VH-VL binders against q9vpl3. Designs and how they scored, part 419

Target 1, 224 residues: q9vpl3
Amino acid sequence: RGKINIQRPKAPHYERARVVAVTQPKYPELPKAKSCFKTRAERTQQQQENPYNEIIAREVRNWLDHSRLVAFFHLSSITADDIFRVRVQLHKQNLHLKSYGSKIIEQAVKNTRYEAIVPLFHSNHCIVFSPDPEKTAALLRIVRRVPQMVLLGGIVEETMLSRNQLVAYAQMPGLHAVQAQLVQTLSQAPGHLIQQLQAHQNSFVQVLDVHAKNQMNEETPKST
Short names: E, the ipSAE of ESMFold2; O, the ipSAE of OpenDDE; V2, 0.75 times the mean of E and O plus 0.25 times the DockQ between their complexes.

## First folded at step 14 (VH-VL)

Design dc5 (framework fv_anetumab)
Fold by OpenDDE, second read of step 15:
Structure dc5 (fold): chain C 224 residues (1-224), chain A 121 residues (1-121), chain B 111 residues (1-111)
Amino acid sequence: as target 1 above (224 residues)
Amino acid sequence: QVELVQSGAEVKKPGESLKISCKGSGYSFTDYWIGWVRQAPGKGLEWMGIIWPEDSFTRYSPSFQGQVTISADKSISTAYLQWSSLKASDTAMYYCARDYGIYESYYFDYWGQGTLVTVSS
Amino acid sequence: DIALTQPASVSGSPGQSITISCTGTSSDIGGDNYVSWYQQHPGKAPKLMIYEVSNRPSGVSNRFSGSKSGNTASLTISGLQAEDEADYYCSSYTSSSTPYVFGGGTKLTVL
């Protein structure tokens, strides 16, 4: 009785191979996109007028009111593991990464000074909160780890900033005074900021479309 | 003052392993990316990779992926570049540098003095 | 892959103004404003001269300035001095997978 070489099993007889091939449990490929973030559909279903949503909305508002730095990010096909890793790094810098449903955000900011942020939350998003506006540069260094985190804009010292303005703010040397002046100047042109935020969203959609098109082109096997 | 100090020049034979170091001082070592740049004799600068020292997250240039290993020891504010098996083509000056940029702005504001690696049979 | 092209060499006389160009193959040289310039003297480490197209680090002479037009970034050195003789490299962001790309370098000679 020939020693069954467990390390290099002889190719099974054709019939056995066929049975094995057919009986191999096709484990559903773990949906690649198990984003730690509930799908939009899952989020929407859970958003029944649940007293719980009110509590969460209150929490969001509390974060907004007590944070001197708020940054908004779009999440593009990010894994839960990547989010976790970034969260840990951010937490070490006293930066708090949170994710909320769009409806919760809407509820939280309704009739508040933050209502203008609602259009930013039509897709998968996360928010980073900090009590320290000086951590903006640290935040923007850490997020380099995850290209899927796309900066949309933020709020610094109660002033809403576009993506570019937030980056510019972070680049300013610790001259609290200069930063304050910038914020004051920016606060005088709220209309332009909204337009710029929308422009970035549009640009993002374009980038995503290009990426999607590129992925589709890569998946089209050249049927030679 | 921010300073990056690299280990001394190395002379090795093909097939040997090598690990060179870059020690940062004068700043919070874990709050900035550290990059490695190669410069072959008489040639230009080539980016090799970067590391986030806090958790040793690393990104490599495609040209250097699998060819070298970048690591860091945050306890002693030191980044490393290592080869498992050197080639003659690895003969070059190697620089470590601090990335001061944010988000999509990538630039090196402080550089080490460089480590010359010579691989000769 | 985004490649940055620099002239191999540029020369000028003391007191003159010279410009070194850096041209990307793609219209998106690292986004609108992410070009850096480095100076390297023989046997020395590179030194950052310009970041984000036009910003000078502390300690860099105001004789150095940066600009960008289209897919070409430029380093201008005014009032050329003997000490400016060095190799100059441009760098740009390209993608998240390749965040650093260097130009081929330009040798500046002061005549």
Scores: ipSAE 0.863, ipTM 0.941, lowest interface PAE 0.5, mean pLDDT 86
Fold by ESMFold2-Fast, scan of step 14:
Structure dc5 (fold): chain C 224 residues (1-224), chain A 121 residues (1-121), chain B 111 residues (1-111)
Amino acid sequence: as target 1 above (224 residues)
Amino acid sequence: QVELVQSGAEVKKPGESLKISCKGSGYSFTDYWIGWVRQAPGKGLEWMGIIWPEDSFTRYSPSFQGQVTISADKSISTAYLQWSSLKASDTAMYYCARDYGIYESYYFDYWGQGTLVTVSS
Amino acid sequence: DIALTQPASVSGSPGQSITISCTGTSSDIGGDNYVSWYQQHPGKAPKLMIYEVSNRPSGVSNRFSGSKSGNTASLTISGLQAEDEADYYCSSYTSSSTPYVFGGGTKLTVL
């Protein structure tokens, strides 16, 4: 019973709708597309994303190749305004703050001497690059104003340094020869930086966070 | 030659406001943190707080948070310590010092001569 | 409250060696190379003598040395001289919320 709305603006547009249908290319209307169609769509998206990842990975490699100082930080939540202020201060000292996804970093350092740094980036992170290793002290004084940034370690003159070794390096401005000798004395084998970070007692929360991130990333060695 | 020069001695009554200064010279003022240290008559040193002059970011000792304000004017290489309302217990020698420390290591390599603040009725 | 414990006074004779201790916790003195030492003569500003446990600033006599074992840092003055008579303060990083703290100070009397 009752009244149904009598107004239906449909009939006058029938012929125009038909003309559009005739002139438009017909797409398959298959709402129940099988896995092969979804696989094809996934391949198309992946093809679009792969060139972007390669371009950014090359940018990371260029930074690594042209920087005599690289410092790695864990980065907690921070406002865009605060990070911008820090970036400006760092830039005045020829220090360049960058953030990249973990997959991009992995692609950039794969099959290089720096491959061991990949686990550092499973959590939120940022990297500071500089051609001037003498600016390490300036970097660490500036970062002290950013409690959200926690130093993990770095690379000086292509040598991996733990957090404590990088701090020690920063404390002694010196001549080229003295700097080279100090880096040799402080240097560690690839991978040792991560072991020292995980073993550090005052970084217990960071160790747990790194472990959780490793579980989420489901690293499976290529086997079988 | 690095030097920190502080303002002269002050004699104030309780409830009055005060602002003392510390002027750095002989180095790049914005490249180092400036700390303030208090020493009550016949007592030891107490760290009050520290400021990054480039953007005036401050950190205070919990004992002094809300009791004083630390500020800086980088255009004239000067740091300040101020009180909105002085108390007799604020009577002390106040030192500013340049922090040469790196990351978590804090240490003061150059000190101002000190400003004696006396608060009495 | 003072987080770092120093003896109130120490004494020695010219030419002798004395040691001043500074005791904290595993998170400050025991955590890393956080310890510094200051010398203060009566009516003067403090002067940095040792930083990061064992390093001497330029111009500080090699008679002054610093060391650390566990949660206790030590300042050692060898070949004690009359001008060494002063108050000595240790200091350390403690935490991000209270980054810096001084010990209570030690009065050194020479003879």
Scores: ipSAE 0.750, ipTM 0.879, lowest interface PAE 0.8, mean pLDDT 80

Design dc50 (framework fv_anetumab; at its last look DockQ between E and O 0.39; V2 from the best seeds 0.71)
Fold by OpenDDE, look of step 16:
Structure dc50 (fold): chain C 224 residues (1-224), chain A 121 residues (1-121), chain B 111 residues (1-111)
Amino acid sequence: as target 1 above (224 residues)
Amino acid sequence: QVELVQSGAEVKKPGESLKISCKGSGYSFTDYWIGWVRQAPGKGLEWMGIIWPDDSFTRYSPSFQGQVTISADKSISTAYLQWSSLKASDTAMYYCARDYGIYESYYFDYWGQGTLVTVSS
Amino acid sequence: DIALTQPASVSGSPGQSITISCTGTSSDVGGDNYVSWYQQHPGKAPKLMIYEVSNRPSGVSNRFSGSKSGNTASLTISGLQAEDEADYYCSSYTSSSTPYVFGGGTKLTVL
């Protein structure tokens, strides 16, 4: 009986190999986590067939109307996991990341003040909504982790901002901070004005005194 | 007031492991990136990487990728830099710093005092 | 390799104005507004002096100013003082695999 070479087991006979191949538990391929982000084609097809497009469009409108901060992002090749992670981080900051089809966006913003955003939605995109415009900096810090999220622009306090403007806005001290600074500056202004006015008055009085003294000296007749 | 306090100076031998710490205070530790910067003796500043402390998401410079590990414990507002095996070339001052930048703007507004790591045989 | 080039050293007399340059080797260096400057005294941690080309953090003297022209960022120190003697580093965002890069540093000597 030939020594069973345990180091190089002979390939089983074809029939046995076939049985082993068939009896090997087909571990269900873990469903490739279908990227929650359907391709544009898949999204478009679903939108055409979905009787609820109007409902979704209303939802989008509702988000737009109630958000003081809206940021638009283009999504390049990004994984569902990455989106999920960033969504979680954003949610902790009361920032809501949503994704809608281009047709839904078009329907949602048609004949509204938001119609100008339609050209931003030519490819895969996501929108971040927030009731707090002060969270713009937080948003832009968080999205740094995902280079595939490209900022396109946004809406802050009902004003459309370009990418650069939105970044600039985020870098500004908060409205309250600016207001506080303004109040501080204004509160200091009267003191400075008073000092300046007093300085001018004092200077004027000094000049008058010198003038008066000079006149008195000229009127003193040299009593020879 | 925002402050970053680093662990003390370390003297190690080649091949030893090391973990240095950076504790943040005076701000929300989980809402800002923390970065590490190396400065070899008499040399310039080198960006090593950054970490998001809330979920420990990390980005490395290619030069430091695989050479060091950046981690964080948000419960104690502390970031870490660690080596599995030190080299003599790792001798340097290491700074942690808060990255206050947004989006594509990267800059460090607050710095730790630095940790001197000396690796000698 | 994306690099920021600084002069190794600059010098000036008290009261003078000096400028330190930082030049990117590629158009990808220094996105239009993402240059920062740091001051480092011997044995001390770096201090942020300028961010985003021209912005000063709170507490930084108005003697420090930043500008950019083309691929060259500049730090200008007016009214040079003895305390300004330090190493200065520029930094910039890069679109490469390394998102952030420092310049080589410039030693400023006050004569």
Scores: ipSAE 0.863, ipTM 0.936, lowest interface PAE 0.5, mean pLDDT 87
Fold by ESMFold2-Fast, scan of step 14:
Structure dc50 (fold): chain C 224 residues (1-224), chain A 121 residues (1-121), chain B 111 residues (1-111)
Amino acid sequence: as target 1 above (224 residues)
Amino acid sequence: QVELVQSGAEVKKPGESLKISCKGSGYSFTDYWIGWVRQAPGKGLEWMGIIWPDDSFTRYSPSFQGQVTISADKSISTAYLQWSSLKASDTAMYYCARDYGIYESYYFDYWGQGTLVTVSS
Amino acid sequence: DIALTQPASVSGSPGQSITISCTGTSSDVGGDNYVSWYQQHPGKAPKLMIYEVSNRPSGVSNRFSGSKSGNTASLTISGLQAEDEADYYCSSYTSSSTPYVFGGGTKLTVL
């Protein structure tokens, strides 16, 4: 009723509210349904409203604390239809797509073992949370539908994984394989893991170049 | 055990329509992409398109965009490949295959037996 | 269309090792673990032999191995047997719009 459930974010309710929306005004005003990242105006507002930022930062920490799977994506401009359809597919697998400003992410993770993720969010981004790490394969198969979402890395069972490590984890069968991956990741020096995460951001530039070229080719009239 | 079973061989004339099928069994059909691969007589493999069966989201090869339609009926675990108007150059073996890959790793782990389509006058 | 480059044919004697190459670019074969290999016997469907450059599916002989150096991936068959005589195709991811690009295929002849 009057109580805000900050301890348990109601992602399914948020998803449902968005799903039910039926109005499509022709006046261009950057509808939130077409984006999982904050607009420039929304980011400026977040910077000015410190109490609001702390409330949302607590929500992020709550998601991090209660999710055994967290995946980080860069997100380019996306249509409302595309993000809606992928949210529906993800929700069927208990995967919850969220977007937060970089300052909120920084506040949420500062002085925690996850502080290293902050550089991933200095551009447009979104995050997928799940209590079930077995759903990593489902996540990465579904997200193929959205070329605008580029995987940067993730956290599995409180262990930070690079893009390639998260992909490898998704392919591993059963508990023994999961434990082997965790041991391997935990043995890495922090600097090495950060370099891997940053290297994938650099690889993303090449991915964006490929996507730009593909979009140009697909927008070019096909007359043959 | 995972199996993909395709419909039988077809003999058609140019201009006719055709719809061939691929039925998956032994796995959760809606959890994996299904692809279609063409092989002209004596030629190599050529990817045509893929479909996400749960909501029939499709992506086509640039060479086949507008030439064919891929669809799926998840209630019967079946994917389809169809032509509105066949050409003689459509004569080929057509394979469906399940993509088992993750993210940017795309590969087919199980293949249907193939459907031979012959288009001649 | 842009395809990965494979030799048209290779041959070997029983018990030998042979290698089939697959050459692409830095954005496909050279980019990451994107390469898979398929075996096709005449009149039959392709069978996955190698995925993600070097991994074998269950049921594929240890005689088959995959590797990559720069923009060239290689399928190596050790202890060559008569049953290995088939066409071999490599495939690689290139982009989200062209996630499968096949090589032209290599006919392996076992003498």
Scores: ipSAE 0.785, ipTM 0.905, lowest interface PAE 0.6, mean pLDDT 81
Fold by ESMFold2, look of step 16:
Structure dc50 (fold): chain C 224 residues (1-224), chain A 121 residues (1-121), chain B 111 residues (1-111)
Amino acid sequence: as target 1 above (224 residues)
Amino acid sequence: QVELVQSGAEVKKPGESLKISCKGSGYSFTDYWIGWVRQAPGKGLEWMGIIWPDDSFTRYSPSFQGQVTISADKSISTAYLQWSSLKASDTAMYYCARDYGIYESYYFDYWGQGTLVTVSS
Amino acid sequence: DIALTQPASVSGSPGQSITISCTGTSSDVGGDNYVSWYQQHPGKAPKLMIYEVSNRPSGVSNRFSGSKSGNTASLTISGLQAEDEADYYCSSYTSSSTPYVFGGGTKLTVL
């Protein structure tokens, strides 16, 4: 942290840093994505800085707007290395592991139908976002290596799903394929044909809703 | 369509090293866990460990931790089971198998044909 | 250590119904954990018959069904056929360090 080094930016700073690696300048805190795994006190400090909270809440809103899959997890104590390796594996599948404070989540979802998710964030947590709902099975397969990530539920195609509903959705790839084909057909069809296909889509949603009701009767929800 | 093809039977002496292979085809190899299961002659099935082939993350059964090495080469869709020094008690059939489970579900849906390893003088 | 208990052998005549048991504890079979069943003919690799307690994979006959009650999972085979003669293994999750614990196996003989 010396102004002398900044005042002489032409010096070969990299070469000298290689020679004396233990004498490193003080860097800013880790990026916000990496800081999601810092201590609770550090996350609370970031939460209490209200101007940054609104910027971060906009980030969360942007993720929600552009993600067809959102999964919520409780996160027990885990090493930074283990969670980093999972983040890399998830990222390769276009799955983006994030963590935000509960107040930031509350700000991000106010005036939306997703306000019901706020209680999930009163404890230590993480969220996975993706534009690719077909990656739900991949997500749930990768997270098996980290039992510290306990699934709470999610959002798929703007529909709130319980834990059991999300697992059931992941096990029905045909539902995903049908939904993707229907969206593609609607974007190519004329207006009258679009109305006919929307009637088919509504019938398909009814079948999915009956399936989801049957599965939600098979388990008592966890409180955390 | 999904297929796991293992290397051929091996006859070895105690103290020799060995590396057997399991090649996956017909599916995205790096998207599924691969497990290794041992079956001694006339005995039951014993889980040895699993690997995530993309980054070679492994988890070993406590009974086999430090006794074998599980690895993978994702560029050729192949998982490996390796001994640095075989014992007569390593005589068994060894299966690789794909785990298709998600979240808290664990089961093997496709199995290799097995590799018989015989260790005798 | 951890073991799932199966009978060593079971027998039945063609057309009969038989049940193979798999007994564990409240922390594995009796808990919320899933149980799977595998069939193994002599000299062959195991074949998945039942996953997640009661689900049949595609291509498995509806004569095979799975259930559990208390600390015991059951594989039921109705309408026994000669081809059902094989060894049967149950498997259960027990902990993150032992997610695949197998039973000792049951030899089914069709008389």
Scores: ipSAE 0.762, ipTM 0.883, lowest interface PAE 1.0, mean pLDDT 79
OpenDDE, second read of step 15: ipSAE 0.857; ipTM 0.936
ESMFold2 (binder alone), look of step 16: mean pLDDT 89; pTM 0.924

Design dc6 (framework fv_anetumab)
Fold by OpenDDE, second read of step 15:
Structure dc6 (fold): chain C 224 residues (1-224), chain A 121 residues (1-121), chain B 111 residues (1-111)
Amino acid sequence: as target 1 above (224 residues)
Amino acid sequence: QVELVQSGAEVKKPGESLKISCKGSGYSFTDYWIGWVRQAPGKGLEWMGIIWPEDSFTRYSPSFQGQVTISADKSISTAYLQWSSLKASDTAMYYCARDYGIYESYYFDYWGQGTLVTVSS
Amino acid sequence: DIALTQPASVSGSPGQSITISCTGTSSDVAGDNYVSWYQQHPGKAPKLMIYEVSNRPSGVSNRFSGSKSGNTASLTISGLQAEDEADYYCSSYTSSSTPYVFGGGTKLTVL
């Protein structure tokens, strides 16, 4: 009786190999993107006109009204673990990372001064809230940890800022006076800000498309 | 005033382990990234990696991934660069630096004085 | 691989204006506005001279200025002085696996 080499088992007989191949439990591939964030579909299904949605919408509005710094991020294929880690770091700086469904955001900002942010929430997004606008630089340093968090724009001192404007705001020395002047200047051109926000979204989509194409090209095995 | 002070020059043999340090002062150590930069003799600057001292999150250059370990002790405001086994090719000046940049802006505003590591048989 | 190309050497006379170029090879030098310049004297640590293409840190002489056109960033030193003799490195953010890249360095000689 030949010693069964456990380290290099002889290829099973063809029939056995067939049975083994058919009986191999196809473990469902762990959904690759266990995003801590419910899929858009899951979010949409849960958004039945539930009294609960109204409560959450009120919460969102409360955050918007009491925050002097609000930053909007797109989340691209981020893991729940990565989000958690970033959340912890942000929390240590009194920055609050929240994620809400698009419908909830729409409901929350309907007929408010924040209605212009609705177009930012067509995909997976998160919001960072802070009572302290001076924490903008800290926020932008922490988010460097997660390239999947793409800055879309924000609200500082009740003024909506594009991505570039928010970054510029964070870089300004002597924050209170110069930032106030910037906000005043920016408040005079609301139309341009919306266009810039849309431009960033388009750019983001392009970057994502390029990434997707690159990933597809890497997965195409050169059938030599 | 912001200051980064690095440990002294090291002379080692191939195969030896080494850990060099960079102590930050004059600022909140946990609120800024710390980077390490290598400069071989007569050569240019090479980015090695960065660390977030608060939770020791680290990113490495592909060229240095697995070759070195970057760590930090926030309790004493100190960052570390270590080798498990030195090579002659590791002979270089090593700088730590504070990254003051935000988001996609990466730049080092304060630098340590450098640590010369000499690996010779 | 994203690389920044600098001239190996540049020279000028005292009082002249000189320019050091830094050219990115790839469009992925994504940070249109995220170029930094460092000065390094022999045996010394690098010093930040310019960040984000054109901004000067506190304490840096106004003789140093930065600009960018296309994929080429430039450091201009006006009124060249003997003390400006040093190596100069550009750096940039990259969207690649290496978020930070240095140029090869330029040796500036004051004649």
Scores: ipSAE 0.851, ipTM 0.932, lowest interface PAE 0.5, mean pLDDT 86
Fold by ESMFold2-Fast, scan of step 14:
Structure dc6 (fold): chain C 224 residues (1-224), chain A 121 residues (1-121), chain B 111 residues (1-111)
Amino acid sequence: as target 1 above (224 residues)
Amino acid sequence: QVELVQSGAEVKKPGESLKISCKGSGYSFTDYWIGWVRQAPGKGLEWMGIIWPEDSFTRYSPSFQGQVTISADKSISTAYLQWSSLKASDTAMYYCARDYGIYESYYFDYWGQGTLVTVSS
Amino acid sequence: DIALTQPASVSGSPGQSITISCTGTSSDVAGDNYVSWYQQHPGKAPKLMIYEVSNRPSGVSNRFSGSKSGNTASLTISGLQAEDEADYYCSSYTSSSTPYVFGGGTKLTVL
């Protein structure tokens, strides 16, 4: 939309949130009318919440709202050098690899159309955002060199897609009308799709758990 | 126009080293994987391995792991296949090809003309 | 087994239709749509005819079509012509440790 003095690439939503926090009146004129006090649980949660997390959660919501392509990955242990090389390659294609804590993700998508994706982020994860859904093929060619990143699914043009549906979308020859039709045709009921995405993630977690147990057995020979 | 041009035929003796080349043109070389495929005389196609030219990440077929080295120089849009010590059994036609596939889909849409390597005493 | 199995040879007459099979396992052919077909004339480099089971690259005749049923992928050539006489290879993704394999190849003879 508009421009601001800070410019959008400098995360203006974060700077704007900080300015609003400083300039807001110390107490609101419009108190909650329905309840005069909060429960102990509600007060405890409010006391534990970090205001900084709310600012970062707004950044996540802005990425989700302004990206026409969002891809979700399970991420296994990877070196800082390797992830840096991947980030640089992705950035050249206008693909933005982000990692956020589970609590921040939950705060970001709570009470939004994206709330159904929360269970995907209860294990190690990363997310790739892009304003250009035509870059899905480039993304998946680059990710092929990163065995530690396993595709779980994504969102294209606000439509949730499973792993196989996102791969099928990426394989289209780039005719926008045909790609849009494919997205609509491949789409399942949101509840069923989320179950499929969770099952895939749970399968990987189970495989990792079995692998970890096998590695422990091999690493501790002759132990009880 | 997309084109892969390979180096000329080679005649070598067992124990000699060799490096053959595959130059890509007409496309962004670093945006696609390059694969190497071997075809022994009168035999079928065998996949040897692939390379990501942007950072030279390689994946080899288990049959060729340790037998050959795949490399690339993105500054001149060229991929290489190299042997430290040739054997008579390395006699074959070697093709390079551009992999247009994504994720778990592998398919080669453009192929080089092939480099015939003959190893004889 | 991991290998893709093709018949060694098939034959047909001009104007007829022929089918070449490619049989694998549930992890390569049946599991996903990652089967490709290549045509190779004697002394020439292979040419991509079909990718991802049933898609044709630009420049490939619509006489060539691909399909899959269970563990078997098929290449069908309709209106057979003399220039179709060649070797045909299928290929598929199998696993992350051995991501790509070729079938043994099928020699098509046009009589």
Scores: ipSAE 0.722, ipTM 0.856, lowest interface PAE 0.9, mean pLDDT 79

Design dc7 (framework fv_anetumab)
Fold by ESMFold2-Fast, scan of step 14:
Structure dc7 (fold): chain C 224 residues (1-224), chain A 121 residues (1-121), chain B 111 residues (1-111)
Amino acid sequence: as target 1 above (224 residues)
Amino acid sequence: QVELVQSGAEVKKPGESLKISCKGSGYSFTDYWIGWVRQAPGKGLEWMGIIWPEDSFTRYSPSFQGQVTISADKSISTAYLQWSSLKASDTAMYYCARDYGIYESYYFDYWGQGTLVTVSS
Amino acid sequence: DIALTQPASVSGSPGQSITISCTGTSSDVGADNYVSWYQQHPGKAPKLMIYEVSNRPSGVSNRFSGSKSGNTASLTISGLQAEDEADYYCSSYTSSSTPYVFGGGTKLTVL
């Protein structure tokens, strides 16, 4: 029998959601369990202490552990239809777009090498996971069609990369070239990474301002 | 081999509509952006806009927003540039080009041969 | 629309080196490796000569090189040949209202 895709978790968002929906039918007793869960979620200021959040944080850690490519984006307001189209295109390239709350991300990366990235997620964000780091170029070309998604940085082969380092990685044609460039970027001071990512957020604010002005100009009627 | 082939020269009158084409071959058409560049007679290059063929998402230069429509049909690997009402000032050579750039690094590695559009009364 | 500044013309003799400048702002040329250079012969489509400031595509002579300092990028052509006579355009990504701009172009004359 065929041995297809069993060595690494390859549960894309759509298939995972579909499996959960199909295998978890709604029972008459769910209103009681739902009530307890809703009350806790509504009244708790610290979502990280919620058991549901701990389960999702575990899922995030599993994606981080089994993905050789992880890319972080700031995400401004976008329609459900637009994000769905992007997810479909990314999935075609074995790229999996996920959105998690900031507290869940913080809980997932707490006490890990990646804890330093937490401040970058203080606003709306999303993450793309892939087991295939050679798809970085495809990812970055696709996200150019989503002006609401702004690249902050990523992780390739367990190494944290700034926005510019991830873009440079995507431009490299082969294993030896990729390895040599990665070593070069890794020789830069780790403290520099957060400053580079914060600088990109400042550039992002400028891009958003320009975009807002362009949208107003485009929609303005040609009347006096 | 990568090739972009554009439609033939057009001679039109002001007020007429026009749609010119750019067909890509030798590569996966939906994996790269296609840009349109205008060159008025004896003048320099002007970037008009760009399209993502997979879903036909477009981004225009402010100078050309509302003046032209860029579209694509991925089933036949063809991008289009269209005017609803031509003006004499639209007289120019129009190039399509494949964008090989990644993220913020736009650059056009293959260009079509150009379509000359002449608009005169 | 923001344009990059190039000299209207440059000239040189066969075998010499010439340099064409392209001046922008800290939001385009000065921001990162966003600059590309195109060569256009009369009546022909442009050809990519340099991308990301200093990289050459396959098939482009190593006589062509690119660099930048601050907000100014430069295209240098060494061992100048008659067939190098053409118009040269720089271009850059920009974070302003248009994401991509061209320079005004430079006519290279080989004397």
Scores: ipSAE 0.693, ipTM 0.849, lowest interface PAE 1.0, mean pLDDT 80

